# Designs tried in a protein design chat: miniprotein binders against Enhancer of translation termination 1 (ETT1). Part 6

Target 1, 377 residues: Enhancer of translation termination 1 (ETT1), of Yarrowia lipolytica (q6c872)
Amino acid sequence: MAKRPLGLNKANKSKKKKLDSAEKAEKAVAKEISPENDESAEPAPALTLDADEEDDMGQLESLYKNWTSSERDSPRILHGVVHECDSLLQKAKGEGLPARFHEIYAASLLDLAEFADKKKPVKKKKVKSDDVAPETSDMFVDAALERVETGLEQYPEDAGLLFVKSRALKQDIDEKMSAVSKEERKETAKKMISQLNKILEVFKLAQKHASTVTPAQLDVVEELIELSGALESVVKQSDISETTLVACEKFYNEILASEKDENTVKKAHRGVGTCKMIVADSLLDLLDDDDEDNDDTVELAKKNLKAAIEHFQKSETDEDGEFMVTLAETMIQYGNLFETESDDQKKWYGEAVKRLRQAQRLGVGKYDEMILELEDD

## First folded at step 9 (miniprotein)

Design w11 (from w10 with I107A)
Fold by ESMFold2-Fast, scan of step 9:
Structure w11 (fold): chain B 377 residues (1-377), chain A 120 residues (1-120)
Amino acid sequence: as target 1 above (377 residues)
Amino acid sequence: SKERIRELMKKLLKLLERIEQLAEKIEELAKEGDPETVRELARKIQELEYLLMLLAFLILRLKRHGSPEEVEELEQAIERLEDAIQKLEEALEKGDPETVRELEREAYELLQEILELREK
């Protein structure tokens, strides 16, 4: 089918008045400090504003970077990005736009879903590919999926687009599960398990074609693990939690094998550590029986917790207090599996205390009572 | 039946320990071996670890709801994993700095067999 613009002007009414106000203030300051009365001062090669004109894609990239480098707590920049995408799409009539255009457009629509009303409207259900501007979170997710598919028709192996598709498909599951009645929950969950398996395939394909992966592109992997558990709790006959966990750990390990970006590598280490913790927790939850099976299960849990700790330590930073608490908790769980008062238990409790004290210094919480208990006092 | 499941968990733990020993040997081989062969061996060891974790979860599920037929299928899968680990151990034992090329070829053939076993 022919590509057509999404017409997002209504829903994403750019409140660039705030951004424009900041820009006008900056220009006013620049005008005030700029020399004015030097019309005949010295013959110097003056740069004109027109000579520094950046191309349309460069301008879009700069605007999108303002969003990705921010705390992502205000949608105003996203509305500006979407507005610029609409303008470029109208100007180009859908032709000659690169994969990156479709990626930014789709990602921005998807991110806007987080700020939109989560309840579906009773009326105005429209067919896809019309010019209706999104108003609710599900409409933004649908628009993002439509945009990413448009891009993939032109660039089927583009990693960036495939990563956005995996994230959009995951958000689509969230929207559908949130909207479903209690009576339809089990049947909807069964359909969503099929979509989750599709997401795993899309992410695998994205990773195959990616030359590099950003930390943000890995965010969906952790969310898929959590989602698989939620779906399996509804469809108890499914093994989706185990199969998803294995696939996601593989995704993280592919990053560790090939990626050079330190931030992405650290995120992958945290991901593997989390996978190992989930395995250990599942094993330990089965210790209700007082028999010899417990010894082997405890040893498997120990191996997984030790691996989790090692991966977490490789991703540790001095300023991430919340993560230090997670690492400390893992160390405490591991220490609890050793003989009381043993050198091993004391070692791991000591390491946990170190992280808890640092977390307190960073203002994350108060752990004084836990620290006293861990120090055998 | 409960006794069989207990024995399978014990056997799986021992197989994990053997995989860990193989990983250590591969790390030592990395100091003197071909970088690509070592990298491929490391990847296959990770694949064996994934398969072992899936088998561990399956054992735990069968402990709660398993039929004798399902337990038998699990026993067969664990035996195939044990065979794959033994073949990989033998391939690594035959290697030395002078025979890295021969080890590479045998390891590659074993890795293909292990990959097919994992997909089953």
Scores: ipSAE 0.229, ipTM 0.623, lowest interface PAE 4.6, mean pLDDT 75

Design w12 (from w0 with A84L)
Fold by ESMFold2-Fast, scan of step 9:
Structure w12 (fold): chain B 377 residues (1-377), chain A 120 residues (1-120)
Amino acid sequence: as target 1 above (377 residues)
Amino acid sequence: SKERIRELMKKLLKLLERIEQLAEKIEELAKEGDPETVRELALKIQELEYALMLLAFLILRLKRHGSPEEVEELEQAIERLEDLIQKLEEALEKGDPETVRELEREIYELLQEILELREK
């Protein structure tokens, strides 16, 4: 007994695929209507510079804070930060510059990569060119890595630099995978698995030396989970996704054990919930329909989904409609593992419907058909 | 034997329930104070859950292709996990610093054992 109803699980997977497709279509249309054009180069917005006029690092901190407190949808502030870093580097000749200078400089270069054009996929066997101003995303990533390395030579245990290094190394993997030819993709992916393992070690070291961790510094962890799956699918012989998933959950749990910042704790709860959800999905995907007894594996999946829901609820807010959809999907997946029309299934479908309706009120998407289906007998 | 694999999954499920009970006890201790000790115990409980999940993945991967020797090694790793959970339960009741120190080493050894099983 307690057998998983396969029909409901298949229906739920179909529903989630339709929902994801609809949201992607809406996002693609919005992006096409508002193409970005940075060629006109508006001056960086000067929001607030409260620092001592004679304190170079104080001025840089204020300028960088304007970026980190913004919606991060325009590179103009970042260009200002990089310009200020270049000026300070020339003035100081490297002497007297703190770890924080190298961190801000590297992070700004890395963030600029997200706004830069990517190089087309080609076979890359060329020796590195002499120093030129970064113009493409891979050039900005390379510049960020060089800056982090310069900082770490002077400050080898600085947590901020180590966090930026982990993020830059991850972005480097993305650039190399997107630039390589189809014929070299598998061999490149094998090398990138080694780099992924280095990122896990760097992030672990960063947490060891950190007094506090920001939500932004924690962002790379979820990206590593996604990257590990993508690399494993290319190589087809690695167990790296499982090892990465468990290491990443451990990083989040370290935050939950030590961090006091509510935003970072909330992000860590979302991270643990996501890890639990992926574990449940993996367990359910490995079920053999031909096996006579799947009950214990289904129960283990249920425990992971329930833990995911509990962690997600600890990070839930009435204003985050996109997250409400994620929570609703998890609740639907959990409900699908109970007997059809049971009290437990009705409870979790009901909780999911509440979140879907709230998401619609916040303008995230339309879920009327899904809600109707969840409420039908 | 597929039956042996099924019994191992049942055992892991019961061990996860014990880990969940330990986590609840730690949350109750956190309400009364003693934050440093509670933090260290919470991290060790999470290390055990980490080991359990790796073992669960290994069970599923070996379900159709596992040799009797590999299944026996897996059974030994699961027995080791059970022993560590029991020792942690006892440490929580007694507050024994020697047991807590020994657990850190033994958890590390179990994780290395699991990684070796995965490489085969």
Scores: ipSAE 0.501, ipTM 0.808, lowest interface PAE 2.7, mean pLDDT 79

Design w14 (from w0 with L58A A84L)
Fold by ESMFold2-Fast, scan of step 9:
Structure w14 (fold): chain B 377 residues (1-377), chain A 120 residues (1-120)
Amino acid sequence: as target 1 above (377 residues)
Amino acid sequence: SKERIRELMKKLLKLLERIEQLAEKIEELAKEGDPETVRELALKIQELEYALMLLAFAILRLKRHGSPEEVEELEQAIERLEDLIQKLEEALEKGDPETVRELEREIYELLQEILELREK
């Protein structure tokens, strides 16, 4: 009581009532002094609340938009979103909240996992029962999964919730694989392959019920491809990489068939290109034991690399230096499959050099030696 | 067995060329056809291409550790892929794209068969 924090006048921009403004200022102060909210000595980022203070969901959307439109490098906004979700949940007594509420809450909990300390590797050491475990990334992932399931019980066909579920299940695999002991790694990976197959079905269902898909919602597809490779490296008898690759390419192709958003379409083209690249690499790797019987397999690899290049070119922009390197590498791999000094080889090496030079101009890296090697004709 | 495996890979390459020709015909139909029908056709052609790539991987892995029985199973799966491609070609030539939807179960069954073969 009787204290007026510095900057209270700025909170007046969203003021509903004098008492509400004092409560919000106290919450802001509590967040600033909380160990979870004070990550650095730097001031908290400014929050913009453009919504009507009386519209609970409008306020939550505005607060969450501050997170999604930011560089996503500070957890303070996320703690604010979670706190607002907790307040709305108490006010509603657990009923009458829309699917979007559960989506924002679950997504925010999941994003907070990225800023939390990771779970220690599995150890059979005794822990004091009186010790409160520190907030860890696995706890945030578990909380996000519980929240998304609560939402799906009420809204089983909500695309937004299903997309968050697929992302949360993927992060759950990452947490479990990071925490597992060397002795349990193979058995845990086998269980995670089952969960990966579940994620593929969840994402498929999300696309079925989605009227549109954002680039951010499509991010998990690339992560699933990478995860499947990591799991297969531990469980060497599994075909999970190839089955995941087929499923993910289908997801991207469904975007290309139906989506009108230019950024989502470009992301899908890059996704298909990556899938085609992985197919080509797998075909070529399987040839190492038979040098005599390779012509038809090399031709299949060429067709996949050519398709990859075409998809990459449809998503190409002169300002994305990292992507220019990926495209150049694909072009070099394709060129390597043609006869030495052929017109085709020279063409594709030339196209690769063009992208490598552009990447250097954008400050991505130094490729002078590679460029000289490719132009040594 | 090595000669049979070489023959199967060569057959897959020829089937991929036929799939590519079908994709080109669908792009041409997209300019004057019903958008929903064209979308369904494009997705089915892509599913056949996925089946072909999975078969190619299976062939190459059998070169290292394959039985004669597994080679026969691959030959049968490739024949089923060829039949599906032929049915799709005939459907497009007759101007009856609705027949492609009838092939959905057969494509699904082929994909399941290929996956079961590879898990062995």
Scores: ipSAE 0.518, ipTM 0.811, lowest interface PAE 2.4, mean pLDDT 78

Design w17 (from w0 with I107A)
Fold by ESMFold2-Fast, scan of step 9:
Structure w17 (fold): chain B 377 residues (1-377), chain A 120 residues (1-120)
Amino acid sequence: as target 1 above (377 residues)
Amino acid sequence: SKERIRELMKKLLKLLERIEQLAEKIEELAKEGDPETVRELALKIQELEYALMLLAFLILRLKRHGSPEEVEELEQAIERLEDAIQKLEEALEKGDPETVRELEREAYELLQEILELREK
């Protein structure tokens, strides 16, 4: 028997579950405050202020910038961008349009899917023909995929188009999974695993050809991690989430090795930290509570959590209270793996308390009860 | 056997410590080394570390129920990981670009083997 359990006894597990539950409740309160923080920038939808009337692509870029610089809550801007793209297609008769045109067009169609109604399970329409404009989210995703493929036929190595393709393919999986009956979910999920693997290859190719990567282009990586977990939960018979974590961590590390944009680097650090945290959770979930031979696995989990904390700290800012809560949660998980009331446990609980107090000062939530539990003798 | 599985997990932990030492050496090389070589080495270390984590998951699953043949395949995969770490250590000592390229192929093949083994 172990004379002093190293953070894996029933008391420590009970404490961890209680703290995690309290933390989740506090995060919900913090999220309710998020709209107030987001309201720090309530500019009216930007107009085409920088339009160059002589340059068609310059005008399109200006219109699209109005969308990417906005709160992204008004589809009117996107409809304007799509309308301009349609106009340019007519003027060009399909020729002489750059990769960037197809990228903006496809991205705008894809973003419009978020504002559209979901596909209904039963359709009474006899024919899909008639060349109707997209009306449902799946139709917008299909239109985006068609547009990005048109661009890739002409510009097969364009990074921007490849990034949009990876995002569109991910949304396509979401649409297909949401459209199926509960009876068909497992069979559909199995088919979607092949498409998820295709997305990973497309994203890898996009990074290979990219000179720079924006935070928005990197967003899909986090979504792929979440998607892989959702698919695995439905299928029950695959380790797809672990395989996806390998690929996603590699994507983030490629950014850290080469990217200079501070916001993209910060996002990549948060991504690696998240991957490390998920690995640690998975290792701990596989432990046998009755098995005294857990020390090496716990040490491996500790190393992953420590690395996660270091990556999170490199992306930390004084104003991001919600992220401070995420970092504090990781520090608490790490502290829980040390001997109860040890100097190491007290250190990491202390670091977590600092972040919780700062998050509380920023109005993200209330953590008084959690702080009290962490500050033991 | 539980004893055999325990020894494999201990071996992985020791290999992870060697990977951490390599990462520290690369941080030192970043001060005066070729930026592209440093980048390539850092990426290889990350790939080896993740391969190690996948092997750790497999060890834990086989501990609950695994055939002797599956344990043998796992032991072989761990030996290949050890070989890859050894080659990376040698590449850092000798500064040989050709060794780094060979290691990239070996790391890729190892990761593919681990993914195939887990699918079984």
Scores: ipSAE 0.520, ipTM 0.802, lowest interface PAE 2.1, mean pLDDT 78

Design w35 (from w0 with R80L E113A)
Fold by ESMFold2-Fast, scan of step 9:
Structure w35 (fold): chain B 377 residues (1-377), chain A 120 residues (1-120)
Amino acid sequence: as target 1 above (377 residues)
Amino acid sequence: SKERIRELMKKLLKLLERIEQLAEKIEELAKEGDPETVRELALKIQELEYALMLLAFLILRLKRHGSPEEVEELEQAIELLEDAIQKLEEALEKGDPETVRELEREIYELLQAILELREK
């Protein structure tokens, strides 16, 4: 039977000790960063507070902003956010907290899963404690799901909560797939297909109630496309990715029609481009095995690859080397569909070369190869 | 495997860098060298870039189809590209007709290997 999540409904008796330690450490860091600032000393840049001390939600927002604006490499800020959430739960006895509180709490628990120990596919090896199971990524995901459901019970149409729910449900599938033995993967994947459909419904509802969508919220759509492909490969002879792909492309196009945030628009263009590229790849796979309608299939693949290139170009930045490689690969596939040595083929190969050279200048793959070269005999 | 295919793409990117460096040297030689020889070498740069793009397509085809048997043949074709680049470096240093003729042979051999892989 499953253990209950972190401090959501019950007080953690050892929590005060850990919280006191964390608070002391934060004060020590602030002191070191601003040692010379006398009575006028402001908090360290990493500990920016924009709200009044009596505004509990304003303080929580400021703490969470420190996390979302950071490199997200260290879980220390997340532990501080969760600690503040636990304090607010104690003060309110779980009542009268806004939807945003539940959203921040659930999102922080979910983000902490990335820093926690992963479960192995084999059955549990050992316990760190005789009383409580070790804190693992799946426990944080479960805690996030319970917290978001608590929020949705009070605020069923809150877009923020619905977006976090869709992300948490996707992560729950990842945890379940990684925790299962190879022998059980196919049966587990079949069960996860039903869960994938629920995620699509939750995301659709979130988008309906949202006035704006952030790039981070759109990340779940990209992850769903990847997840559907992974599940299809395990289940074999399933077209689950086709239904997911159509739904995801529709979500991206709705964002493009309504959203004004430049980063969200670029993310949506990359999403549509990826959907078009996957469709083209599927068409090209059929070309090798199908003698009928090859010309029509090639023309359809060209249209999809050209659309992918156009969407990718609208999302181009000078700083994303990995994306330059993706764009170049799409251009190479497109160029290959023209006659050998034709002007069209040379044009698209030339465009691909420009992106590959830019990616190389940004260091894509260079350091990995150097490391491998140093390790080789 | 997926990682081996990734390694092939990284190797092509390194070879592209070498081609770019050689193109810069040819531009510098255009100031003092024989115009006809420099033009011939510049055309060889274009042929090598074209061959590299064809090899990149074959790598992408392997990612799509997952045919492990073609990996070894593709590695051999990439080695032929590396040899042709090395021969271009020699032709650029010496500028003699024999080295240019050897480069033409190596590029021809490379393109034939690529076309043969593309048919499969």
Scores: ipSAE 0.150, ipTM 0.672, lowest interface PAE 5.4, mean pLDDT 76

Design w36 (from w8 with K87A E106K)
Fold by ESMFold2-Fast, scan of step 9:
Structure w36 (fold): chain B 377 residues (1-377), chain A 120 residues (1-120)
Amino acid sequence: as target 1 above (377 residues)
Amino acid sequence: SKERIRELMKKLLKLLERIEQLAEKIEELAKEGDPETVRELALKIQELEYALMLLAFAILRLKRHGSPEEVEELEQLIERLEDLIQALEELLEKGDPETVRELERKIYELLQEILELREK
């Protein structure tokens, strides 16, 4: 049996140029000021946002759609959405607002957390405020949780609200983990396992009440898988990921059975492939080096890696260099499970090399040494 | 105990091969069967695969110091998985949709018991 993967290495890239996205978002927000500007003949917008629907919810939906259709690089549209939500809430005095209102409001608050400063780790020291409290990511996550609970009090089975709740609970775990000292990290992670179980229950309930699939639902599933892996790495428990995989893979497979949208189907295939790869890695991690009983377990790992590769290939695109690296790594792991210098090993190493070379052409990273090792062996 | 663990893993691998054959039969049925029934059966086959993988993890964790009671519990869960695979194979041969809900319940119960075994 060959070793698993090569060492980790990542393309250390700085932020993508945000200028174009920020300029577009700023112009979109400026156009939305038109209804409030009684003084001027605001220049007619290029009809990028049709937020001039007479009803309040129609205007909110149009504004939010502009955010979900954007590069999501600038918080300007989100601030506009939140402002509109605050206005509608004051106008309605909290009465008669639909589930979708609470969903958009909570989702926007949650997305704003990504643009806010992180709360520093607590060092058990009293520090005076001495200044106005800035808006931090934890405050936005807390606000999102309060908003989604308000919506769920009225609409307890609304799938959209339940999916936002699962995302908010996940980000709440991230905020709590980042806010503690290194010495407290493991103990905090143990406490977060209870919250993870709550997320899984909320996710299952959301899935039960969902009638259609959206990209946002796939993002939720991906975030749950990432969260389970992160917690497992800190507390050294394999069952966390396994319980998450059961729920998440089922959701992806239900999407594959029902969805026709090419982009959604490709994302679902990537999701199933990732679940299969995690299963294979977990099986291999439990092996003893010298145990002759390993043959059947290795065969189970092979079957999972082969299935992962097949799902990944169904989602493969010529322009996604990062994904090509993921696919290549999976192929290398699969090849490693065959006898050294066998035809099967050479085949899968060869397929991996093709993806690594393409990823290099797309500027994702440099894999020259890895390619040489795979071709020489 | 080590020999029993080896035999259980071998049995799971054989059961996975049967699950793969069921998946192939469902793909063939999809060409002329009722789309809703085909979809439900495909999802149940995948749930059986989830159960099998969870049992494989349980076997590997017990390999180092599995008690006879824990090994016996695993053997019973694997037997139930085999029974469900057999029931699904018979369902596909007979084409009787009335047993789908019963099979669905039994698969759910198996998954819950496997998860409970791991947690304890």
Scores: ipSAE 0.534, ipTM 0.800, lowest interface PAE 1.9, mean pLDDT 75

Design w4 (from w3 with I107A)
Fold by ESMFold2-Fast, scan of step 9:
Order: structure tokens, then sequence, then C-alpha cells
Structure w4 (fold): chain B 377 residues (1-377), chain A 120 residues (1-120)
């Protein structure tokens, strides 16, 4: 509403001020609900529209969709999904439920594990039947694995269940490594090493039956590479990370060789780049002296870093500040392998500077300061 | 140690932002400023960018196998770089070529110290 001059009539002035204030309040509310500042404006309206009151599975899908469309920062929706799953399981006595039911149930249990360590009970239990629910992150992971296996007994080739299984198996290793004493850590790590290839094979089987894979689902492959390195460090045994790295790089290249979704292809390029970077780091660690006998190793490291940079550039976006730092670090490592103050070194340092400046503009490090302050509480 | 290395990288990113702002101001000065002063400032920026990249490499090396003593030396080198950038910011405001030449010499000394640290 257009603003007009005041001072002619007190009643008219009051009415115009009230209408102007109402319009400003409406615009302020619209600005606060705007997708730019408040994401809650986008996902919420779809929930009830997709709900099928005569179809239990349609209702469950709508509840789960509300979770996957949210910021995933509150466990309340997940508790609602699990409750609905428990209700449906009781009605059906475990029979006649589709693969999607077991997938949603298992995925929700697995996602609840992320909240278990931070959850403080506000209400004390009065009835023993209320004590059936998992309370710790490891219990949620165990429950998710049990649910996935129940679903896979009936639907052994279901891609969704296999994807959840691979994620749950990886999380199970994390839980077991976190729970053991320093004295038991090495023996536990040795047992976990045998599971790494099994997780990748489950993931490959899921991808085969799905005929496609999302970028988020590929995170398991990246996490396996990280996990293999951590386990190798604990057991002080070579070859663990190397065998996992070779298998994962081969799989990423298989994804790249096929015509897949653009976002999945970009994620696979990041995966290959990471593999190449790890190979280069390993090669550089073999250098005893800066002598002529190491020239071949340096040249091989250069080739791997250059390949890593090329793959990273194919997956580059202007919005991912954390990735810009990773790319810049790779460029710095590559530049350092050239003669000091050479044109090549200055070129690659310059390319790294551009990415670091972009990362800083995107606020990389600013949010890390707030996280560090919270950890000091 | 791991948290200290993260802090060092974070400080390095902040220094990059300040160097970028200085480069923009030098570009503006080049349009209407004293050519000799502009040349000295541009050279100082290039030396600071190069030193910053060497520091980034030193941080990456510490991630793999760094001692507490090496981390302390790197922290001191980063603090000296921050001081040099601040002095260059002040020199740019005043337009003083003599202060810029002094900073060039200081930057060269920092480069020698960083190269020695990287050698280890």
Amino acid sequence: as target 1 above (377 residues)
Amino acid sequence: SKERIRELMKKLLKLLERIEQLAEKIEELAKEGDPETVRELARAIQELEYLLMLLAFAILRLKRHGSPEEVEELEQAIERLEDAIQKLEEALEKGDPETVRELEREAYELLQEILELREK
C-alpha cells in the first residue's frame, strides 16, 4: 500500500497508518518465510496432499517425505515415522508388507542413531513395555540392520534395502570402533577390515538392481576409502587402504563409463580425484632424499595430482567452499613439485589462490569458528 | 594438534581475503595513482601471495607428520605475515613508497624462514 502524507485528519491518519502497518507486517512475514531465508516455506505444503487415508503405505511415504525434504536437524519426524511403522507391523504381523516399508523403517532407525548421543529424556518411563525402544546410537544401528535383513529375506534383490544395508554396515563399523577401549582397538580394527569389501559388494549389488545411483548414495564409497585408511593406521598393516582404494576407483570409473545422472557423474569425478590424490600422497611419502633416483617417483606423483585436478575441475561448482579448499590444496601440492619460483609453480599457486578466495567468499572457516566455540562449552 | 592445524588454515584463508582486498585497491590506484608507487605495491602483493602459498604447503605437510615445535614456528611465521599485511594496508592508505620497500625486504626474510621450515 502506497504511503501518503499525514496531518490532515487524526482518524484518517490512524486508519492509513494501520493499513500501512498491516501491509508491512505481511511483507515482513513473507520475507521471513521466503525460500532465501527460511526453507520451511518449500517442503511443508506437500505433506497432507500426498497422504492417502485409505492406503497405509501412501501415508507412511508422506511422513517419510516430510523428513527427507526437511533440514534433518530434529528427530521428531523420525519418531513419527517409526511409530507409524510399528503400527503397520502390528496390523500385518510382519506379513504382506512391501520392500519399501522395510526400507523406510530401517533408514529411519539408522538416521535416529545420529541423534541418540544428544538425546536427553524429558519424561521418565513408568511401564516396562515402553522400554523396548533403542536408546543409544549402536542400538539404533543394530535395529536398522535387523530390519534390513528381515526385508531382504523377503525381497533379496531390492535396491533400496541394499543401499540402506551398505550404509548401516559402514555405520556399524564406526560404532564398534568408537565403543572399544584403547587396548581392544587394534583387535577390533582387524575384525572390521574383512567387512570393507563386503560393504562395497552390497553397494555394487544395489546399484546393479537400481540401474542408477544418487550422489548421496555414493557417499558410502567415499566413506569406505576414509575408513580403510583409519583402520590401516590402527593395525599398522599395509595393503588394507590400497586394496580398498583400487576397488573403489575401479567402481567410480565404471560409473563414469556409463551414461548416468549429471550429479552422480560429478560425484564420481570427485571420487576418482580423491583416489588419485591419495596415490600421490603415498608416492611422496616414499621419498627418502631429494636426489636424482627419486625423479621417477616425483613424475608419477605429478601425473596423479594433475589427473586429480582435472577430475576435481569436472565436478567443480561455485557454491561448494569446502571442495574449493580441497581443490586448492591439491593445486598447491602439484605446484610444489615444480622448480621454486618457476612459471609453472606460480601458475598453479595462482589457480589455488583463486579457489581459496572463492572459499573465503562463501564463508569457509567462519562457521567453523562457531562450532569450535560450542565445543569449548 | 589437529585443531591447531585447522586454526592455521583458517587464519590463512582470512589473510587471503585481506590480500585480495589490497589487490583490488592497487588496481583502482593504477588508474589515477603514481606509477612508481603502484609498481612497488603490486610487487609487494605478489611476494605476499607467494609466501602465503608456501605457508599453505607447510600446513599440508604438518597434517601428515608435524612436531609441536614445527607448528609453533609456523604459527610465528603466519603472525609475521599478518603483521606485514597490516603494514602494507597502512602504507596503501598513506601512499608512502619507502614503507612499501621496507615491507618487500621483510617479505623476503619471511620467505627464507618459510623455505627453511618447508625443508624439514
Scores: ipSAE 0.000, ipTM 0.450, lowest interface PAE 10.6, mean pLDDT 72

